# VH-VL binders against Rhythmically expressed gene 2 protein (Reg-2), part 6

Target 1, 260 residues: Rhythmically expressed gene 2 protein (Reg-2), of Drosophila melanogaster (Fruit fly) (q94915)
Amino acid sequence: MRSLSRFRLITFDVTNTLLQFRTTPGKQYGEIGALFGARCDNNELAKNFKANWYKMNRDYPNFGRDTNPQMEWQQWWRKLIAGTFAESGAAIPDEKLHNFSNHLIELYKTSICWQPCNGSVELLQQLRKELKPEKCKLGVIANFDPRLPTLLQNTKLDQYLDFAINSYEVQAEKPDPQIFQKAMEKSGLKNLKPEECLHIGDGPTTDYLAAKELGWHSALVHEKSYAYLVKKYGEDIDRDHVFPSLYDFHKKISDGAVVW

## First folded at step 15 (VH-VL)

Design t1 (from k1 with heavy chain D104N S105P)
Fold by OpenDDE, look of step 15:
Structure t1 (fold): chain C 260 residues (1-260), chain A 123 residues (1-123), chain B 108 residues (1-108)
Amino acid sequence: as target 1 above (260 residues)
Amino acid sequence: QVTLKESGPTLVKPTQTLTLTCSFSGFSLDEYGVGIGWIRQPPGKALEWLAHIYWDDDKRYSPSLKSRLTISKDTSKNQVVLTMTNMDPVDTATYYCARVQTYNPSGYFLDYWGQGTLVTVSS
Amino acid sequence: EIVLTQSPGTLSLSPGERATLSCTASQSVSSRYLHWYQQKPGKAPKLLIYYARLRQSGVPSRFSGSGSGTDYTLTISSLQPEDFATYYCQQYGSSPFTFGQGTKLEIK
C-alpha cells in the first residue's frame, strides 16, 4: 500500500467497478414485470434493455440533463423501461406505466439489485484503514443519476467514501474534464495537484484515458487483455496499470508490485 | 481491420438521382452504438455532413438536404445506401462514407473513413 | 445549427515548430461532442482527436487537444513533415453534424 501514499485523492467509478448488478437488468425487469402482469422472455428483455440504453443515451444524454429542453431523470428511465417492454412484446399500459416504472426506479436504489464487485469492499476497507481522511480523500466519480448517494448508503459503501459525484448533478459526464474538476473541488483539499490524484474505473476512455489526459494517475479494471485494449484504444494504456479486478489491484498494490 | 468503400456512378446528369453504396468490413451494423455516415466535400472546400444511419435503423439527415436524401442499411450484406434526388452541378463533390462510433455512449464521432468517390454532376 | 469557426485559415510553419489551431463554436459544446480530423491532399479525413482531448489509436503524442465551452484548441508540439495537412474540427452536440471550415497547415 506504500505506492498509494503519494496520492491525496483516490476516486472510483461505480458501475462495474465498485458495484455490479446482481442480475441482468433484463432478468430483474422480467421478474418485476411478471408481478405487474407483463410477461415476456428474459433474454428479449435483456437485449432490448441494452438497446434502449444506447438509444436513450444517444437521444437524451446524461439521463436527460443535457437535453434541451431538459428531461427529468425519472422520465428518462420511464421512457427506457417503456421502450424495453414494448419492444419485448409486453407493452405496459399507460395507466400502469408510472407506478411500474417508479417501482423499478426505487428498486434499483437498493442492494437488491446491486452487489459489490470482486475485491471492492475489501479494498475500500483497507484504504480507509491505512489512509486517514485528512491526508487522502476517497471519492466516487460516476456517470449516474441522482440516486447515487442513496445507492451508496444502501450498499454501505458510503462509510468508506468522503464524497460522491454523479454526472447528472454536476451537469457533466465522463470523459468531460469538468466532472473530474468537480471531484477535486469536492475533496476540499488545498493545492491539490493532478499528479496527486488517482482514478480507478472500468472505462478505457471514460475513466482511464480521461483521467490520464488530465494528468491524473489511472488504473483500469477490465477483463480484456492488454493486447486487446492497446489495439483498440492506443498505446497510452499502460500495461502495468491494467487489472482484471479490484481484488487483483489490491493484491498487487499490497505486494508493492505497482509503480506509478 | 475496419474498411469502408464507396461505390456508384461517378457521373450524373442534372435532375437525376444519385445512388451510392457503402460496403464495409471488420465490424457489423448489429453492434450497439455503431452507425454509417455520409459526408461530402466539394473540390477545395470544407466537409459537409449529409446523413447517417444507426444500428437500430434510426436515420439522421442534414436539415438543408433532408428532402433530397434517403439512407438505408442492409446489415446482412454490410452495406448502406444513400440516395440523393435532383442532382445539380453544385452537388459535385467527393462523397465519403464513414463509421459512426461512440464510447460513452452519447458522444459520436467518425473513426474510419472510405477513400471517397468523386461524383461529377454535368450535362 | 452550431457553427464552428477555425483560425487561422492558413498557418505557415517550419518543421520542429509548435502549431496551435483554434476552433470556436457559436454555442457552447461539451468536450465529448468535439472532435478533430486530419486530411492530407487527395486523401480521406482521418480521426485525430476524439472527445476534444483523447488521441485516436496510432496518433503521435505530439498531438494534443484542449478546451471547453466555445473554445477548443489543437496543438502540435513539434511539427513533423507528415503533419502538414488540413485540420477540421467537428461537433455533434446538437443536430446537425457540423465541421469547421478547416485550417491549412503548410510548410514555410
Scores: ipSAE 0.933, ipTM 0.961, lowest interface PAE 0.5, mean pLDDT 96
Fold by ESMFold2, look of step 15:
Structure t1 (fold): chain C 260 residues (1-260), chain A 123 residues (1-123), chain B 108 residues (1-108)
Amino acid sequence: as target 1 above (260 residues)
Amino acid sequence: QVTLKESGPTLVKPTQTLTLTCSFSGFSLDEYGVGIGWIRQPPGKALEWLAHIYWDDDKRYSPSLKSRLTISKDTSKNQVVLTMTNMDPVDTATYYCARVQTYNPSGYFLDYWGQGTLVTVSS
Amino acid sequence: EIVLTQSPGTLSLSPGERATLSCTASQSVSSRYLHWYQQKPGKAPKLLIYYARLRQSGVPSRFSGSGSGTDYTLTISSLQPEDFATYYCQQYGSSPFTFGQGTKLEIK
């Protein structure tokens, strides 16, 4: 872990970095929809979930927090769920929508819907064993609603982490610099310099480039090739800091093969 | 390779309707988060946003020009059409289309622009 | 409407010097809505910086963006001959979506 000794703060993204969905939203929504009399094709639900994800983020950013007037994040999800089913051919009856939506909201804070990404648990275990909280803080920075602490507890990742920042509560989302600055403050570390911070995530823009531009060090975990990433996002992406998974990242740092 | 090109009349008489077509390649309006925007620039002056249309057919118009503008798309032909009614000499400008893009669906920008077409409104 | 005021209107500098271009918004704008474009005479604008501080692919590292809230800055650390152009900031967060009036960067 020598290559990490320069860091006093290491932060992680959650979705597709530490945790991933166990099944697609299309399949999960389809199963629950059938219980409430709203049977839809799973592929249509997946398509319309993604479409509504884009529409809701465009029209009601940060789960409604950054909207004027503010939308509560539970209402944000109800609207997304309602639109997803209606566009897929079977609207949820109005009288059932509140309870149906709450059921999905509760499921998505549990390990029923989420599982660790490859290598995430092993990496966190090793880091917590070898990096004491007084010397190096481990945290999460996620564009996420207030379920984040409960999700980390239910997936047993909270035991390895000193803090978690969600964009809704702090009213700032990646790639905005403010959410990274709030993470530095939340760490409680005195005289923390950007070059003593490492951010690890799967978003080329929202995680990697956003942190790097602030003077942090950054690692990108992504399934696409370096050649694909540099063509799309530019040559500010460093080949030596792109990894297929946290498993590969862990192996490379253990071998001393990563230079910052 | 992303390209956009504006086409339409270069000379229009006052009160006539201007119709401009944006033809593009290297991407599709089937892509989530993608759109086409129209921007104009009077000679020697600043850029002014006119309208844009997203992949889901959501449309936005400059409020001061909304009554004069109509935007539409034909995804199968990779074209977007802007119509502006009741043209006046003050509307003389270079008209650009540009791709609306996002890497995070809450923040959008114009990453590729067409070459522009000068439209002169004169008797 | 959010008005973006750029200053100075014209900036005269020599190659090798550092340029600082300001964009001031009449209301707070989240950095993810603030972008910078470069335009050379007779050419279309070119995206330079998106989300206030991130470089578009192919943009040299001498270009950087910073700021938040109402005050944003574009910096060119060591001017090259090809950098003499007009620069526009833009907000894409609140309708009507607006551009600044431009800063013309010219050789002294």
Scores: ipSAE 0.848, ipTM 0.920, lowest interface PAE 1.0, mean pLDDT 92

Design t3 (from k1 with heavy chain D104T S105P)
Fold by OpenDDE, look of step 17:
Structure t3 (fold): chain C 260 residues (1-260), chain A 123 residues (1-123), chain B 108 residues (1-108)
Amino acid sequence: as target 1 above (260 residues)
Amino acid sequence: QVTLKESGPTLVKPTQTLTLTCSFSGFSLDEYGVGIGWIRQPPGKALEWLAHIYWDDDKRYSPSLKSRLTISKDTSKNQVVLTMTNMDPVDTATYYCARVQTYTPSGYFLDYWGQGTLVTVSS
Amino acid sequence: EIVLTQSPGTLSLSPGERATLSCTASQSVSSRYLHWYQQKPGKAPKLLIYYARLRQSGVPSRFSGSGSGTDYTLTISSLQPEDFATYYCQQYGSSPFTFGQGTKLEIK
């Protein structure tokens, strides 16, 4: 992995980069809903979860952090959960909503709901083996709520990471430059330059283009073809820096096939 | 290929109601995060946002024009309709419809526009 | 409402020159909500830069966006003949979703 030796800071996105859901939110919500007497179709839950995800992010960006007045992130999720179930024909009674939503909120802090993406753990292990912490910092930059540190701990990914930045606490959401700047600061590295930084994520705009525009190096982990990506997001996406998975990224890096 | 096209009367009398239709193709208003917005531009002047409607039928209006505006969608026909009541010569402008898009999904922008239709309000 | 003020009102330059267009907001606007559009005479606006810094598909690399808070900038590194147009900044964060008054880039 000689090609990575040039970097002093390597950061990762979390959702669908380092970690992914073990099951769909619809299925997970359905299981928990059943325990609380809220029974509905899992497919409806899945559909309405996605719908409410978009609605909530539209109306209350950054888990409520960017709203005026500010919404607490727990309340943000509570509202999302309430809407998801209500629209699925299984409205949660108000007297139960707090406990119900809290159960889900806590559950998604655990490894029950999350699993590593293909190649994520192996890559992190190899990076820590080859790159000394004094020379290269490994971090996370994620649009995420304050549960991120606990999640990283519970999934045992924290052992490989020097820091983790979530958008809620830093009050900046990708692709905002501020969250990347915060990561550079959090690294503690003196005289760190953008060209010494590498960001790896699954978001063509929020991760790849955002980092690249700041002068960072960037790798995109995405299931879609390069042709699809460049058509949709433009020619600024480098084919050589698009990978189907972190496993593939790791393999290419190990083979010396990636040029920065 | 994404396309939008405005249609409706090009001449309206004062106090009458303007009804414009945006017909689009290449995408659906069933897509999460997608919407249709209306923007107008008086001759030689700047752009002014009027209203937009999201995929979930959520509607947003310019506060100053809210009382005069109504926006609706027919997803099955790929159409969005904007009505504006009590038209005045000051409302003479080119009216555009545009797709409202997001990649975050917290930040929205207008990525594709219709060609616009000039609406003249005159006696 | 958030007022976006663009400067200069008119910018006269020659092909090959660097153009710098300013957009100042009356209140702080997140970069996620700041966008740039290009409009040529008799044509509809075209999205040029979204999220303050990202080029729309098909937009040449000579276009770049920067800024934060209340101050944003569109830069054209080397003007081409087809770049002479009116440019608008827009914020899509707070209703009403306002546009700047525009900067007309004309040939000197």
Scores: ipSAE 0.935, ipTM 0.961, lowest interface PAE 0.5, mean pLDDT 96
Fold by ESMFold2, look of step 17:
Structure t3 (fold): chain C 260 residues (1-260), chain A 123 residues (1-123), chain B 108 residues (1-108)
Amino acid sequence: as target 1 above (260 residues)
Amino acid sequence: QVTLKESGPTLVKPTQTLTLTCSFSGFSLDEYGVGIGWIRQPPGKALEWLAHIYWDDDKRYSPSLKSRLTISKDTSKNQVVLTMTNMDPVDTATYYCARVQTYTPSGYFLDYWGQGTLVTVSS
Amino acid sequence: EIVLTQSPGTLSLSPGERATLSCTASQSVSSRYLHWYQQKPGKAPKLLIYYARLRQSGVPSRFSGSGSGTDYTLTISSLQPEDFATYYCQQYGSSPFTFGQGTKLEIK
């Protein structure tokens, strides 16, 4: 891991970086909906989940944390779930909504709904073995609700990490600089310079560009080609720091093929 | 290739209603997180936001002009229409439409603009 | 309403010099909602910087944005002839979504 020796802090995104859904929310919502008597088409649920994700984030940012008055994140999800089913043709009755939404909220804390992304566990295992906390801190920076620590425990990733920052509790979201500053503070490292920090994520804007503009180094894990990414997100994306998976990233780091 | 073009009358009389059409290509208002906004600029003066319509038909209007503005979309024609009632000479400006875009669903910006159309309000 | 006050109103500089343009908000604005646009005479505005500090595709690296809360800055590290234009900041967080009055960057 010679390529990583300059870093005193390495942070990861969660969704589509360390962990991914086992099945789409449309399929998962459809299965649970049927059990509670709210039968909807899976494709319609998927469409309306995505629609409500956009609407809720626009109207109630940061899972309701950045709303005036503040909305509790469980209410935020209940509203999203209710809208998703109602727009898909089967509203959940008010008397069942609380129990139904709680079931989904609990399910999405677990490995029933989440699995590791390709190469994430192997990379974290090797980093933990070779980069002890006194030399390099490993953390998570995620736009996520307070379920994050429980999710990391239930997927057994917490054992490799020194800390995890979720946007709801710190009241700051990527790409805003404050959440990255909070991660530097949480690391406890004295005289930590941005150039000693590496952030690894799948978001071209929220992870890669956000960290790079702050003077951190960053790596982008993304399914799209470099050509597509530059065309859409601009020329600040370095072709040598884009990888199709954490497996590929790990391989290239081990082979000494990455220069920062 | 994203393009936007404003069309409508370039001269209206005081008290008349202005109707402007934004025709666009290279994207659809069926896309999540996308919208069309209207911005005006009086000659030699700053930009002023007027209204937006989002992909989900959510509409927002400048509070001081809300009683005079109506925005609507026709997704099948890739068009957005702005109507402004009771025009006055102070409303003389270049009117722009622009695409509303986000890379995180909570933060929006205007990434592509039309060339604008000058509307003169004069008797 | 959040008022954005840009200073200076006009900035006269030579090519190769560093330009610093200020945008001050009457109330705190999250970086996520603060953007910068460039407008050349007779042309439509062009997005330069979104989310206070991220460059739009095609924008040269000499442009950078910074700031938080009420104080935001656009910096051009080494002016090129094509950079002489009017620059506007905009907040998109609280309705009405407002623009600053502009800073005209002109050749000295």
Scores: ipSAE 0.837, ipTM 0.916, lowest interface PAE 1.0, mean pLDDT 92
Fold by OpenDDE, look of step 16:
Structure t3 (fold): chain C 260 residues (1-260), chain A 123 residues (1-123), chain B 108 residues (1-108)
Amino acid sequence: as target 1 above (260 residues)
Amino acid sequence: QVTLKESGPTLVKPTQTLTLTCSFSGFSLDEYGVGIGWIRQPPGKALEWLAHIYWDDDKRYSPSLKSRLTISKDTSKNQVVLTMTNMDPVDTATYYCARVQTYTPSGYFLDYWGQGTLVTVSS
Amino acid sequence: EIVLTQSPGTLSLSPGERATLSCTASQSVSSRYLHWYQQKPGKAPKLLIYYARLRQSGVPSRFSGSGSGTDYTLTISSLQPEDFATYYCQQYGSSPFTFGQGTKLEIK
């Protein structure tokens, strides 16, 4: 993993990079909904969850942090959950919504809803083994609500990380340069240069291009082909820095096959 | 691959209603995060956003023109229609439709535009 | 409404020169909401930069965007003949979603 020795800061996205859902939110919502007497089709829930995700991010960006007036992130999720079920034909009564939504909000802080992505834990373990904390910091940069630290703890990923930044707390979400700058600051490293930083994520724009444009090195973990990615997002995506998984990334790095 | 085209009358009399249709291909308004926006540009002047409609049928209007504007979509036909009432010579402009796109999905932009259609309001 | 003021109104340069275009917002705008468009005479606008600093697919690397808060900049490192056009900044964060008045980049 010599190719990584040049970096003083390595950061990761969380969702679909380090962690992924064990089941789709639709299925998970369906299961919990059933417990509360809100029964509906899991596929409908999945569809409407995605729809409400887009709507909520459009109307109340950064989990409500960027809304005027500001919306609490719990309220943000409550609204999303309410909309998801309502549009699925199982509207949650107002008197039950608070408890119901809180249950889901709490549940998604736990490892019940999350699992490591392929190769994530092994990569972090190896990085900590080979890279000394005084020379290289490992961190997280995620568009996430304040539950991120708890989630990282509950999934035992926090033991490998020096810090974790969520967009809500820093009041900036990817691809905003500010959140990356906050990560550099949080690292505590003196005279840290962008070219000494590596960001790894699954977002072609929010992670890869965002970091690259700042002068960071960037690795894209994505299931789509390079041809697809470059067609959609342009030739600024380097083929040699696209990987189908962190497992593959780890393997390529270990084999000395990655040039930065 | 992605294309948009504006259609409608190129000449409108004062006080009449303008109806423009945006026909598009290469994408669907069933796609999450996608929308269609309308922008106009008077001759030799800057661009002005008018309205847009999202995939979920959410509609946004310019506040100053809201009372005069109506936007609707027909997803099955890949068409979006904009109506503007009480047209005045000051409304003479090239009218564009464009695709509203996002990658975040909190930030939206206009990534593909139609060629535009010049609408002249004259008696 | 958020007013975007572009400067200069007209920029006269020669091919090969560096162009710097400014866009100032009347209030703070997140980079996610700030975009740049290029428009040539008789043509529709074309998306050039989205999210303040990301190049649209097909846009040459000589184009770059930067800035934050109220001040944003579009830079063309070495002007090519095809770059002479009018450039607009736009904010898509708060309604109405306004454009700047444009900077006309003309050949000296």
Scores: ipSAE 0.934, ipTM 0.961, lowest interface PAE 0.5, mean pLDDT 96

Design t3 (from k1 with heavy chain D104T S105P)
Fold by ESMFold2, look of step 16:
Structure t3 (fold): chain C 260 residues (1-260), chain A 123 residues (1-123), chain B 108 residues (1-108)
Amino acid sequence: as target 1 above (260 residues)
Amino acid sequence: QVTLKESGPTLVKPTQTLTLTCSFSGFSLDEYGVGIGWIRQPPGKALEWLAHIYWDDDKRYSPSLKSRLTISKDTSKNQVVLTMTNMDPVDTATYYCARVQTYTPSGYFLDYWGQGTLVTVSS
Amino acid sequence: EIVLTQSPGTLSLSPGERATLSCTASQSVSSRYLHWYQQKPGKAPKLLIYYARLRQSGVPSRFSGSGSGTDYTLTISSLQPEDFATYYCQQYGSSPFTFGQGTKLEIK
């Protein structure tokens, strides 16, 4: 792990970096919908979940925190869930919406809905073993609602992490510089410089480019080819810092093959 | 290869309605987070946003011009149409369409622009 | 309405010099809603910087953006002949979505 020795802070994204859904929201929503008598096609639910994800982020950014007036994040999710089912052909009755949505909200705090991404646990275990908290802090920076700490606890990743920042609570989201600054403050490290920070995530814009432009070092874990990524996101993506998964990242770091 | 092109009349009389079409290729309004915006620029003046339409048919209009503007799309034809009623000589401008794009999807920007079409409003 | 005020209105510089263009918002704008465009005479605008700091594909590394809140800056570290143009900042977060009045960067 000597290629990481320069870093006093290492942060991770969560969704599709440390943790991923066990099954698509379409399948999970379909199973819970059936329990509540709201049967929809799982493929329709998956497509409409994604559609509503875009609509809600556009119209009520940061899970409602960044709107005026502020929307509570639970209402944000209830609205997303209601729209997803209505567009899929089976609206949830108004009298049942609160209980139905609350059940889904609670499930998505747990390992019923989430599992570790390939290599994430192994990497975190090795980092905690080799990088003591007093010299290097390990944290999370996620565009996420306040369920994040509970999710990390329920998936047993909290034991490897010194802190977790969610965008809702700090009222700042990636790629905005403020959330990265907040993570540096949360680390408690004195005189921390950007070049002593590494951010690892799957978002070419929200994670990789955002951190890199602030003077952090950055690693991108992404399944698309380097050629695809450069064509879409530009030439600021460094080929030597793009990896197919955290498993591959861990292997390259262990082999001493990564230079910052 | 993303391209956009504006088409419509170049000369309009005061009080008439202007209809402009944006024809595009290299992307579809089926794509999540994509849209088409209309921006104008009077000769020698700054850019002014007019309206945009998103992939999900959500529409936004400049509040000062809202009563005069209508935007619509035909996803199958890769076209977006803007109409502006009651044209006045002060509306003389180059009119651009541009692709609305996001990578977040909470922050949007105009990544590709058409060449623009000059519309002159005169008696 | 969020008014974007660009300063200076005109900036006269020579090739090789550093250009600093300011954009001040009448109220706070999150960085991910603030963008910069370049426009050459007779041409359509071209996106340079999105989310205040990130370069669009194909934009040379001499262009950079910075700032947050109400104060944003576009910097060109070493001016090339092709960089003399008018530059606009834009906010795309609060309707009406507005552009600054422009800074014309011209050869001294």
Scores: ipSAE 0.843, ipTM 0.920, lowest interface PAE 1.0, mean pLDDT 92

